# VH-VL binders against Rho GTPase-activating protein gacT (gacT): the designs that were tried, part 32

Target 1, 189 residues: Rho GTPase-activating protein gacT (gacT), of Dictyostelium discoideum (Social amoeba) (q54nl0r163to351)
Amino acid sequence: VPLTQVPCRAGSNVPIIIEKLIDHIERTSLNSEGLFRIPGVDLTINQYIKLFDNGEDVDVSPIEPYTAAGLLKRFFRDLPVFVPQSINKRVVSLFIDEEGKKKPVDMEILSNLRVLVHQLPTVHFEVMQELTNLLGKLMSRSDQNKMTISNIAICLVPTLNCVPAIVTYSIQMHDFFYNEVFPQHHLYY
Short names: E, the ipSAE of ESMFold2; O, the ipSAE of OpenDDE; V2, 0.75 times the mean of E and O plus 0.25 times the DockQ between their complexes.

## First folded at step 12 (VH-VL; framework fv_masavibart)

Design sh8 (from sh1 with light chain S91N; at its last look DockQ between E and O 0.55; V2 from the best seeds 0.77)
Fold by OpenDDE, look of step 12:
Structure sh8 (fold): chain C 189 residues (1-189), chain A 121 residues (1-121), chain B 110 residues (1-110)
Amino acid sequence: as target 1 above (189 residues)
Amino acid sequence: QVQLVESGGGVVQPGRSLRLSCAASGFTFSSYSMYWVRQAPGKGLEWVAYISWDGSDKYYADSVKGRFTISRDNSKNTLYLQMNSLRTEDTAVYYCARIDEYEIGYYFDLWGQGTLVTVSS
Amino acid sequence: QSALTQPASVSGSPGQSITISCTGTSSDVGSYNYVSWYQQHPGKAPKLMIYDVSNRPSGVSNRFSGSKSGNTASLTISGLQSEDEADYYCNSYTDDYTYVFGGGTKLTVL
């Protein structure tokens, strides 16, 4: 089911399931070592997916951390498209020149990346915003949960089927991408 | 020019140690995840070890876990592989290879020429 | 991690088109579009030929193309040349958050 067809609450463009899972994970699971890397219980994940697919009002409160994270990942993997390939290709073109050589990353490239991220469909953009906000919070506790930016990226980027830069910079520069604030200390280049 | 150059290979006896180096040049080394991939004579490619672009994460193949240590010095644009308790089955050409997991994609777009490690009695 | 399945060898005459298959599982090739192909001549390092299933790096001949269906990725080499004789390896991202290589295919140009 396309993301835009998933039910949302009044006043929100983020699907209910995403809001529920993000909220649950944020409240209960941010300190869990290896969250999003350690697999949850597949049987439980499958059961919840069926419930959601049937349009049932699902209570996510009983779900343990790794299964909740796994369910969130499964949701994204089951989407036909989260990041359009056209945007993925354009993002790559920001970083690689015509000869296929990597460009030095500067503020212009990052600004253009921001523009491309803002070209996501509204629902996709808002979901990305919420997801990267969650992942930023997760990353901030990496001393405990061991979910560094590299660990998060390798787990989530394939789930979203997108160019890594879209996720890594959205996490590292969340305010810049979504709140128009540039945190200089989070810039790698 | 963009390149990776491995060094440190040689002939050693089982149980001994060897340290490999991979010197990077022509690109921003700290932007890339680095891998050691080995190839036994006449055999295929085998993933050995991984280190993230900033060195925060390391992972190893089961076959080398506990014996090998991957590390990097971004200030020197150099990747290392400390190999302890070497076994005959560790005999292989060892390649360093990069993946731009931070920005671009999940594929090895640059390889070194490799360095031969021979473990024999 | 088990290697992806490739045919041990394939052969073709100059000018012909050949295809090398790379069969994985739903935990790798079947689930992700992060399949890459590498060419390796004897005594040389692997060279990236295809990435993300079907993308070709700059400098790689347009005779090389990639595709995927189900759990099987394919490398097609058209207009076979003598210099194409080499070993070819597929690679894929996996659910284990790493990359798995195929067993390799020796291509002989007759």
Scores: ipSAE 0.903, ipTM 0.940, lowest interface PAE 0.5, mean pLDDT 94
Fold by ESMFold2, look of step 12:
Parts: structure tokens; C-alpha cells; sequence
Structure sh8 (fold): chain C 189 residues (1-189), chain A 121 residues (1-121), chain B 110 residues (1-110)
């Protein structure tokens, strides 16, 4: 099902399943070693997916850390589109020149990437903002949970089916991407 | 010219050690994560080891875990594979390959020419 | 336990088009857009031909194209030339740092 058709609470652009899972993970799971890398219980994940798909008011509080993380990953994996391919192609062009060589990253490239992130559809943008905020908190505790930015990039980011820079820079420079005002800001907010 | 060049292959007996090197030139080595990928004679490609761009994370295939150690020296633009307790099934051409999962994607856009390791007798 | 399945060999005459299939599962090729294809001539290193299912790196001929449908990715080579004779490997990356390649397909140009 398209992301824009997933149920939200009134006045919210963040799907209920994502809101509940992110809140639960943030409150219970950020110190768990290997979160998002160690798999959860597939049977339990399937059961909760079915409950959410039926529109039920689901209590996520009993879900253990690895299964909650696995459920969140499964949600993104099952989306038909999270980041439009038109945006992915434009992001690639920021980082790779016409000869196929990677450009040295600078603030001009990052500012252009920020513009492209703000061109996501509203629901997609707000989901990315909430997800990358959670992942920033996870990364900040990497001494305990071992989920460095490189681990997140190899174990979690692929489920989003997008160019990694969209997510990795959003995690590490979250304020720059989501909280700072910039010249083109009025076009997107 | 952008390239990766492996060295250190050779013929050794089972139980011995070898150390492979992979020299990078023409690009910013520290921006890329690295894999060792091997190919046994007449066989397909098999990943062996991974090291992140800054060396903070390392992963190994189950067949080599505990025997092989991947490392890098970003100041020398060099990747290493220390291979201990070699077995005959480790006989292969060993390639180094780069990937940038931080910025661009999950594919190997540059490979070395490979170095042959033969474990026999 | 799931491996990517490729035909062991394919052949074609100069000027023809051929396709090489790479079949996985709904948990890899079906769900992830990180399919890549590598060409390997005898005694040489693999070379990236296609990434992210259908993208060509700079310097790769537009005779090479990639696609996927369901759980099967395909590499198509049009206008077949003798230099295309090589082994071709697919890979589908998921989310576990491992790179499991297809078994390879030997392309023979007759």
C-alpha cells in the first residue's frame, strides 16, 4: 500500500504504526546491542503486521527490542515507494560527476541535498524526519548498542531503497536538514 | 588513474599464514569502505571480509571468521588481509573492491586485478 | 539459504540481443532495488556494468541495460560483439553486509 494511504491520527502526517514503533523503540530499546542488525521474531512481526493492516488499535508495549526494530524495517521494506526515483537520480548527480567519479563533499552539495530532501511528499518527508531523529539518538549511544553510522548504513538504510546520502546526512546533520531556515525554506514548509 | 592493486599472494601449505595488501591510488581511499572478495578456480565470487571507511566496523564471512583479519591504513591508502590457519578451500584469487554505502550505494564500482593464493600439499 | 540463480551459459551471434536472468526471492530481488551486474573476462577483475537494477556507470556502453520484474532481474546486451564474451555475475544487496552473488553465466559469442 502507498505510504499516503497508511492510517494517521487526525492532524498528523506520520502513520500510526510508525509513530507507535518509534516512540516504543526510543523509550525501551536504544541501548540494545545490535538494534536493527539482529533480527527479531518473524512470527511475531507477521502477527503485528496483520493487526496494523486490519486497522486495529495495536498495543506495541509488549514487543521486545529486536522484534520492534524488525517490524519497523518490514514496514519500510514492504512500501512500494518511500523515496521517489526522480529524487534518487537527482541525488546521485550531486555526488557523482559526468565521468563517474565521486565529487568531494562540500556545503554546496549538502545544501543542494537538503533542497531535494525538502521536495519529498509531505508524509514521506515527515516520516524521514522522525526516523532519522530516532536513528540519531541510536547513533549517539553507539558505545553501548554498537550501532555506529557505518552499521546503520549497512544494516538499516538499505530497507529504505534510496540513495544512502539522503539518510546518512539526515542522521548526522539533522538540524541542518530539518530545523534550520534556508533561502528556499518557504517553498517547502 | 584510479586503481586498486593487490599483492602478497603465493603458494603455501595448509596451516600457514599469508598477508595480502591492496594499494589504492587516484581517489580518496578514506571515503570508501572495502571488501575482500575471492574466487576459487572455476567458481563464482564469494565475499570474505568488510571494513568500514574509517576502520570502525569489520565483518567476516563465516568460512573465515576467527582466521582472517581485515585492516586498513588510511594514511598509506592501503587495505590488508591477514590470513591465518589457511586451508585448501581458501585457494582462490583474492580481489579488493570498494563501496560507498555512506553516500552512493551498495555496489562495487572498482575492483583490483586480484592476487592468487594457493593452499596445497 | 536462498541463492541467486543464473543460467550456466547463454550464446548469441554478433548483432543479436541476449538476456541473462538472475532469479532470487521476494526477500531480496523482489524487495530491494540494489541489483548489480558484473562482467568478468578470463584472468581479469570483475567490472561493474549495471547498478541499482538499471543504471549504467559512465563508460559502460548503452548496449547494456538492466531491469527487474517480480523476483527476477535481467541483464540485456544488444548488438552483441565478440568483446562481450565473458562471465556475468549478478548480486542483490539487502541489509546484512553480505554480498551473495549469482553463480555466474558464461556468454559465448558465436
Amino acid sequence: as target 1 above (189 residues)
Amino acid sequence: QVQLVESGGGVVQPGRSLRLSCAASGFTFSSYSMYWVRQAPGKGLEWVAYISWDGSDKYYADSVKGRFTISRDNSKNTLYLQMNSLRTEDTAVYYCARIDEYEIGYYFDLWGQGTLVTVSS
Amino acid sequence: QSALTQPASVSGSPGQSITISCTGTSSDVGSYNYVSWYQQHPGKAPKLMIYDVSNRPSGVSNRFSGSKSGNTASLTISGLQSEDEADYYCNSYTDDYTYVFGGGTKLTVL
Scores: ipSAE 0.772, ipTM 0.890, lowest interface PAE 0.8, mean pLDDT 90
ESMFold2 (binder alone), look of step 12: mean pLDDT 90; pTM 0.908

## First folded at step 13 (VH-VL; framework fv_masavibart)

Design ctl1 (from sg4 with heavy chain Y102S I104S Y106S, light chain Y97S; at its last look DockQ between E and O 0.04; V2 from the best seeds 0.00; counts 0 for: pae E 10.5 > 2, placed apart)
Fold by ESMFold2, look of step 13:
Structure ctl1 (fold): chain C 189 residues (1-189), chain A 121 residues (1-121), chain B 110 residues (1-110)
Amino acid sequence: as target 1 above (189 residues)
Amino acid sequence: QVQLVESGGGVVQPGRSLRLSCAASGFTFSSYSMYWVRQAPGKGLEWVAYISWDGSDKYYADSVKGRFTISRDNSKNTLYLQMNSLRTEDTAVYYCARVDESESGSYFDLWGQGTLVTVSS
Amino acid sequence: QSALTQPASVSGSPGQSITISCTGTSSDVGSYNYVSWYQQHPGKAPKLMIYDVSNRPSGVSNRFSGSKSGNTASLTISGLQSEDEADYYCSSYTDDSTYVFGGGTKLTVL
């Protein structure tokens, strides 16, 4: 089902399943070696998906780290669209010149990337914000969990089906993309 | 006392049917996925069938698919295995086993004593 | 369902350490941290000794330890005692979303 149809709490644009899983992972799992890389148990993932689909107040506390990460990845993998392809294509064009060669990255490119990230639909933007905030905390503990920015990208970019730069810069420059006041938010739809 | 107790084993001719039961006590049966695991005489362990917590998902080993049916009645704390079209290679001790999915989802932390099924001419 | 490969038998003297291997593939032991080991005395049900590769349930002696490297998991029993004489089975989660067992290893304490 489309991301905009996933249940949220009143007044929130972050789906309940995402909110609960991110909170759980943040509290219990950030030091787990290979989190998001090492797979979880599919049978357990399937059962929890059914519980969330019924709209129940699901207790996620029993879920072990690798299965919790796997459930979150499964949620994104099964979405029809997380990052619209129109945004993906425009992001690619920021990093190449007229001849198709890579450009050196500078703040002009990064500011234009921020504009495109802020053109995501509201639910998609807020989910990306929460996800990349979690992934930043994971990266900051890479000495224990071994999840460097490169490892995170390898594991998550295919799942999110988006241009890597969207994820990697959102993680590494999270405040610039998400916490600074940005008047151009949704300026271009 | 937390336990599983199998019953219903016996001697039966090839092609016939047998129904095994597994009575659970001392824990919340409806919170656990369950397996049937068998062990042929002098051989190792082989999983046979799986059923989820609420009975909504069932899976079978290829060797028994289409012949065996796993089920549960959570109101009676009982797991079942209906075995149809039995073959001599189905001869084994049959165990019911609880999967602890609440901690890791990876292991069988509680086993019954087993019930012997012998399929013989 | 394929079996994980274990040696058919292993023997050791009281007080020694022994290791039982359990070799799978990248589709099971190599990819998943869901390896468990079971002890089975004659005529008894299996008993969980190790889960999640290296964790011991409460009540299991610290003489039992587990590890893995690549596609091979190992159960190590230190300070062998007569009561350790039993069959030992490994198990692993697989890419088919099921569990597979090893063929079993008979441990003899001399």
Scores: ipSAE 0.006, ipTM 0.566, lowest interface PAE 10.5, mean pLDDT 86
Fold by OpenDDE, look of step 13:
Structure ctl1 (fold): chain C 189 residues (1-189), chain A 121 residues (1-121), chain B 110 residues (1-110)
Amino acid sequence: as target 1 above (189 residues)
Amino acid sequence: QVQLVESGGGVVQPGRSLRLSCAASGFTFSSYSMYWVRQAPGKGLEWVAYISWDGSDKYYADSVKGRFTISRDNSKNTLYLQMNSLRTEDTAVYYCARVDESESGSYFDLWGQGTLVTVSS
Amino acid sequence: QSALTQPASVSGSPGQSITISCTGTSSDVGSYNYVSWYQQHPGKAPKLMIYDVSNRPSGVSNRFSGSKSGNTASLTISGLQSEDEADYYCSSYTDDSTYVFGGGTKLTVL
């Protein structure tokens, strides 16, 4: 099911499952070592997916950390598309030259990245914002949970089916994204 | 020394099953996504299956979907390929290959020696 | 998925420079700088020679170089040696989040 067709609460563009899971993970799971890396219980994940798919009012409070993270990953993995490939390839062109070599990252490149992120559909953009916020919080506690930028990227890049730069820079350049990228989306839509 | 070693190949009849293994050594196996790639006799390379470093993501070539299952045991540094309902066209040398997905592009930077699977009546 | 297009064979004399082309589409070679090249001697496993279009792994001779223009990637081998005789395969990332291989090129050193 496309992201835009996933049920949302009144007044929100973010799917209910994302809101509930992110809130739950933020409150209960951020200190868990290897969060998003250590797999949860597949059977439980499948059960909850069915509940959400049926439009049920799901209580996520009983879900243990790794299963909650696994459920969130499964949601994104099962999306037909989260970041369009057209965006992915243009992002690659920002950071990698025609010879396949990485460019030195500067504010111009980041500014161009902002433009590309703003080209995401509204729902995708808002979901990305929430996810980035979650992952930023996760990273900030890496001393305890061991989820460094590299570990997060390894887990989430395949899940989101996006280029690494989208995950790594959205988290690493947290201040730039939260102060200059996300708040300005309404200017374009 | 960094290496991959495939095993489990052999001669089987159509419809039978076979399980391949790939033993990794010399590197942190759990940090790398893995591929199975096969090569029919005298033919080119064809990717068969992919598994992410933690096993959370799996992809299959259309030619093997529903018949093959890729898995891994990171505690044993071993990659597996369960091949069911084998067909004559599955005859090939099967390679396990390490994929570097850490930064920019992905590529197969380490290959095993391959194990031959022959499906014949 | 259709394989990337490579010439079936190329040949050269020792000391010469040869180029192997790898032609894809805008959904693979044309969209990404994720092209890799592999060398395969008879009865041996493939060996990575070039990654990300033009990067050379440690231990690979500087005689091997890679480039890309449009939908076509190229592997160039300078100062051709007898040991370079092998099959060469290109590979590229695709919009389907998978890899596609070329059909392979047999290089003969005359």
Scores: ipSAE 0.005, ipTM 0.536, lowest interface PAE 10.5, mean pLDDT 89
ESMFold2 (binder alone), look of step 13: mean pLDDT 90; pTM 0.904

Design si1 (from sg4 with light chain T98I; at its last look DockQ between E and O 0.80; V2 from the best seeds 0.80)
Fold by OpenDDE, look of step 13:
Structure si1 (fold): chain C 189 residues (1-189), chain A 121 residues (1-121), chain B 110 residues (1-110)
Amino acid sequence: as target 1 above (189 residues)
Amino acid sequence: QVQLVESGGGVVQPGRSLRLSCAASGFTFSSYSMYWVRQAPGKGLEWVAYISWDGSDKYYADSVKGRFTISRDNSKNTLYLQMNSLRTEDTAVYYCARVDEYEIGYYFDLWGQGTLVTVSS
Amino acid sequence: QSALTQPASVSGSPGQSITISCTGTSSDVGSYNYVSWYQQHPGKAPKLMIYDVSNRPSGVSNRFSGSKSGNTASLTISGLQSEDEADYYCSSYTDDYIYVFGGGTKLTVL
């Protein structure tokens, strides 16, 4: 099911499943070692997916940390598209020159990355914002949970089927994204 | 030019240790995650070990866990593989390969020429 | 760590088009678009030919193309040339956060 067709609460463009899981994970699971790396209970994940797919009012409070994280990952993995390939390709082109060599990253590249992120559909953009916030909080506790930016990237980037830069820079440069990118989405429609 | 050069291979007896090195040049080594991939004679490619661009994360194939240690020195643009308790089945050409998993993607866009490790009694 | 399934060998005549399949599971090829292909000549290191299912690195001939359907990725080589004779390996990201390789395919140019 496309992201835009997943049920949302009134006044929000973020799917209910994402809101509930992110809230639950933030409240209960951020200190869990290997969160998003250690697999949860697959059977439980499948059960909850079915409940959400049926439009049921699901209580996620009983879900243990790794299963909750796994459920969130599964949700994204099962999306037909989170980041369009056209955007992925253009993001890559920001970091590689005409010869295929890496370019030094500067504010111009980051500004262009901002523009490309703003080209995401509204629901996708808002979901990315919430996810980035979650992952930023996760990373900030890496001393305890061992989820470094590299560990987060290896777990989440393939799940989202996107260019790593979209995830790594959004997390690493959270101030830039939250101050310069996310609040200005409407400027680049 | 952009290249990786492996060294340290040779002939050793089972139970012995060997340390491989991979020297990087022509690119920003610290921006790339590094992998060891091996290939037994006449066989396919096998993932062996991974280390993140900043060295914060390491992962190993089950076949080498507890015996092999991957490390890197970004100041020297060098990747290492410490191989302990070597077995005959560890006989292979060992390649180092880079992945730009921070910016670009999850694939091996650069390989070394490989270094042969032969474990035999 | 099970390998992706490739045919052991394929052959073709110069100028022909051949396809090499790479079959995985829903835990690798079927779930992610991080499939890559590598060419390896005898005594040489692997060379990246295709990445992210269908992207071609700079310097790689446009005769090489990639695609994916379900759990199977495919490498197609058009206008087959003698220098294409080599071993070809596919690779994919997996749910285990590691990369798995195919068993390899020997391509013979007749």
Scores: ipSAE 0.842, ipTM 0.924, lowest interface PAE 0.5, mean pLDDT 94
Fold by ESMFold2, look of step 13:
Structure si1 (fold): chain C 189 residues (1-189), chain A 121 residues (1-121), chain B 110 residues (1-110)
Amino acid sequence: as target 1 above (189 residues)
Amino acid sequence: QVQLVESGGGVVQPGRSLRLSCAASGFTFSSYSMYWVRQAPGKGLEWVAYISWDGSDKYYADSVKGRFTISRDNSKNTLYLQMNSLRTEDTAVYYCARVDEYEIGYYFDLWGQGTLVTVSS
Amino acid sequence: QSALTQPASVSGSPGQSITISCTGTSSDVGSYNYVSWYQQHPGKAPKLMIYDVSNRPSGVSNRFSGSKSGNTASLTISGLQSEDEADYYCSSYTDDYIYVFGGGTKLTVL
């Protein structure tokens, strides 16, 4: 189902399944070695997906870390689209020149990337914000959980079907992307 | 010019060791994660080993776990593959290939020319 | 290692269009857009022709195009030329950090 059609709590643009899973993972799982890399239990994941699809008030507290992470990944994997292809193509153009060579990254490129992230539809933007905030907390504990930015980039970012820079820079520069006032934010929609 | 050049291939007997090198030039080597991919004579491509751009993460195909070790020296722009306990089924052309999963995507936009490893008694 | 299914060979005459298929599962090609295609001439290294299902790198002829439907990705080569005669490999990437390659397709230009 489209992300915009997934149920949300009143006054929120973050789907209930995402909100519950992120809260659960943040409170119970951030020190688990290999979180998002080590697979969870598929049968349990499928059962919880059915419960959320039926609109039930699901208790996620019994879910062990790897299955909770796997369920979150499965949710994104099953979306028809998380980042629109038009945004993906424009992001590639920021990093690759017309001759196909990778540009050196500077703050101009990163500022333009931030503008493109803010062009995501509202629900998609807020989900990305919440997800990358969680992943920043995960990365900050990488000495215990072994989930460095490189592991996140190879084990989790692929499920989002997007150009990695959208996610990796959102994780490492979260305030810049989501909390700072930046040029032109009042000039765009 | 942007290139990758493998070296260190040769003929060895089963059970012996061999060390491959891959020299990078013309680009910022430390910005790219690296793979070793092999191709047995007349066969298809097979992923062998991965190392992240800063060397912090390494992964191996099941067929080589415990026998092969990938490493890199970013100050020398060089990727390595230490191959221990070689078997006849390890006979292949070994390619190094780059990927930028931090910024760009999950594809190999540059391959080396390959180095042949033959494991034969 | 797992493999993506490609036909062993395909042929076409100069000027024609041909399509090479690459069939995976709902867990790789079906769910992930990280499908790439590589051309390999005899004795040469693979060359990237298509990435992310349908994107063409700079310097690759617009005669090469890619698409995906369900669990099957396709490489289409229009206006076949003798230089297109090569082996073609598809690849898929997933959140398991594993590149899965197809078995390869030998393209013969008649």
Scores: ipSAE 0.759, ipTM 0.886, lowest interface PAE 0.8, mean pLDDT 90
ESMFold2 (binder alone), look of step 13: mean pLDDT 90; pTM 0.899

Design si2 (from sg4 with light chain T98V; at its last look DockQ between E and O 0.83; V2 from the best seeds 0.82)
Fold by OpenDDE, look of step 13:
Structure si2 (fold): chain C 189 residues (1-189), chain A 121 residues (1-121), chain B 110 residues (1-110)
Amino acid sequence: as target 1 above (189 residues)
Amino acid sequence: QVQLVESGGGVVQPGRSLRLSCAASGFTFSSYSMYWVRQAPGKGLEWVAYISWDGSDKYYADSVKGRFTISRDNSKNTLYLQMNSLRTEDTAVYYCARVDEYEIGYYFDLWGQGTLVTVSS
Amino acid sequence: QSALTQPASVSGSPGQSITISCTGTSSDVGSYNYVSWYQQHPGKAPKLMIYDVSNRPSGVSNRFSGSKSGNTASLTISGLQSEDEADYYCSSYTDDYVYVFGGGTKLTVL
């Protein structure tokens, strides 16, 4: 099911399942070593997916950390598209020259990345914002949970089927994204 | 010129140790995660070890876990593979390969020429 | 970890088009668009030919193309030339956060 067709609460564009899981993970699971790296219980994940798919009011409070994270990953993996390939390709072009060589990253490149992120559909954009916030919090506790930026990237970037830069820069440059990228999505479109 | 150059291969007896090096040049080494990939004679490719761009994360194939240690010195643009308790089945050409998992994608876009490790009694 | 399944060998005449398949599972090729292809001549290191299923690096001939359907990725080489004779390996990201390689395909140009 496309992201835009997943049920949302009144006044929010973020799917209910994402809101519930992110909130739950933030409250209970951020200190868990290897969160998003260590797999949860597949049977439980499948059960909850079915409940959400049926539009049931699901209580996620009993879900243990790794299963909750796994459920969130499964949700994204099952999406037909989170980041359009057209955007992925354009993001890559920001970081490489015509010869395929890496460019030095500067504020111009970051500004252009901002523009491309704003080209995401509204629901995708808002979901990205929430996910980035979660992952930033996760990384901030890497001393305990061992989820470094590289570990987060290797776990989540493939799940989202996107260019790494979209995730890594959004997490590493948290202030830039939350102060200058995520606000005012309508400025560009 | 962008390149990776492996060294340290040779002939060793089982149970011995060997240390491989991979020298990077022509690019920002610290921006890339690195892999060791090996190829036994007449066989296919097998990944051996991974290290993130900043060295914070390391992962190993089950076949080498506990015996091999991957490391890097970004100030020297060098990747290392410490191989202990070598076995005959470790005989292979060992390649270092880079992955830009920070910005670009999950694939090996640069390989070294490889260094041959032969473990025989 | 089990390798991706490739045909052991394929052959073609100069000028022909050939396709090499790479079959995985829902835990690798079927779930991710991080499939890459590598060319390896005898005694040489692998060379990246295709990445992200269908993208071609700079310097790689446009005769090489990639695609994916379900759990199977494919490398197509059009206008086959003698220099294309080599081993070809596919690779994919996996649920285990690592890469898996195919068993390799030997391409012979007749």
Scores: ipSAE 0.843, ipTM 0.924, lowest interface PAE 0.5, mean pLDDT 94
Fold by ESMFold2, look of step 13:
Structure si2 (fold): chain C 189 residues (1-189), chain A 121 residues (1-121), chain B 110 residues (1-110)
Amino acid sequence: as target 1 above (189 residues)
Amino acid sequence: QVQLVESGGGVVQPGRSLRLSCAASGFTFSSYSMYWVRQAPGKGLEWVAYISWDGSDKYYADSVKGRFTISRDNSKNTLYLQMNSLRTEDTAVYYCARVDEYEIGYYFDLWGQGTLVTVSS
Amino acid sequence: QSALTQPASVSGSPGQSITISCTGTSSDVGSYNYVSWYQQHPGKAPKLMIYDVSNRPSGVSNRFSGSKSGNTASLTISGLQSEDEADYYCSSYTDDYVYVFGGGTKLTVL
């Protein structure tokens, strides 16, 4: 199912399943060691997927941390696309020159990356914003949960099937990407 | 120029140790996670060990767990593999390879030339 | 360590197209668009030919293309040339947060 077809509350662009899972994880799970790395219970994940697919008003409060994280990952895994490939290719071009060498990262590259993140479709943009906000909170407690940015980059980011800079910089520079006002480019750029 | 160069391979008896090195040049070594990947004679590729770009995470294939230790010194642009309790089945060419999972993706865009480790009685 | 399934060998005549398959599971090729292909000439290190299923790095001929459908990725080499004769390995990211490789395919140019 395309992300734009997943049910949302009236006036919201964040799918109900995502909203419920992120809220539950934020309330109960941010101190759990290895969250998103340690697997949840597959049988329970499959059961909840069926409930959400049936359109049930699902109570996520009894879900244990690793299964809740696993269910959130499974949601992204099952999407046909989260970040359009056209955006992925343009992000690669920011970091890799015509000869295939990686460019030194500077604020020009990061500002251009921010522009590309804002070109995501509205639902995708708001889901990315909420996900990376959660992951920032997770990372800030890495002394307890062991989920450093490097762990997130190997355990969670691959599930999104996108160029990792889109996610890693959104986590570490969240205000720059989502809260700071910046000029928009028009016509021929 | 951008390159990886392995060293430290040789012929050793079972139960002995070797330390492999991988020298990086021409790129920002600390922005890349590193793998050791081995290839037994006439066989395919097999990952051996992983270390994240800042050294905070390390993982090993089951066949080497407890015997091999991966490490890096970002100030020296060098990756290491300490191989203890070597077995004949560890005989292979050992490659180092880089990945930038922070910025660009999940593929090995640069490999070293490899160093041969032969474990025989 | 599990391997992705590749044919042991393929062959083609100069100028023809050939396709090498790489079959995994929903835990690797099926779920991750991080499939890459490596060319290895005898006695040499692997060289990246395709990344992210279908992207070519700079300096790789457009005769090389990649795709995937379900749990199977494919490398296609068009306009086959004698220098294409090599071993080819696919690789995918996995649910174990590690890469798995295919068993390799020997390409012979007849």
Scores: ipSAE 0.788, ipTM 0.890, lowest interface PAE 0.7, mean pLDDT 90
ESMFold2 (binder alone), look of step 13: mean pLDDT 90; pTM 0.904

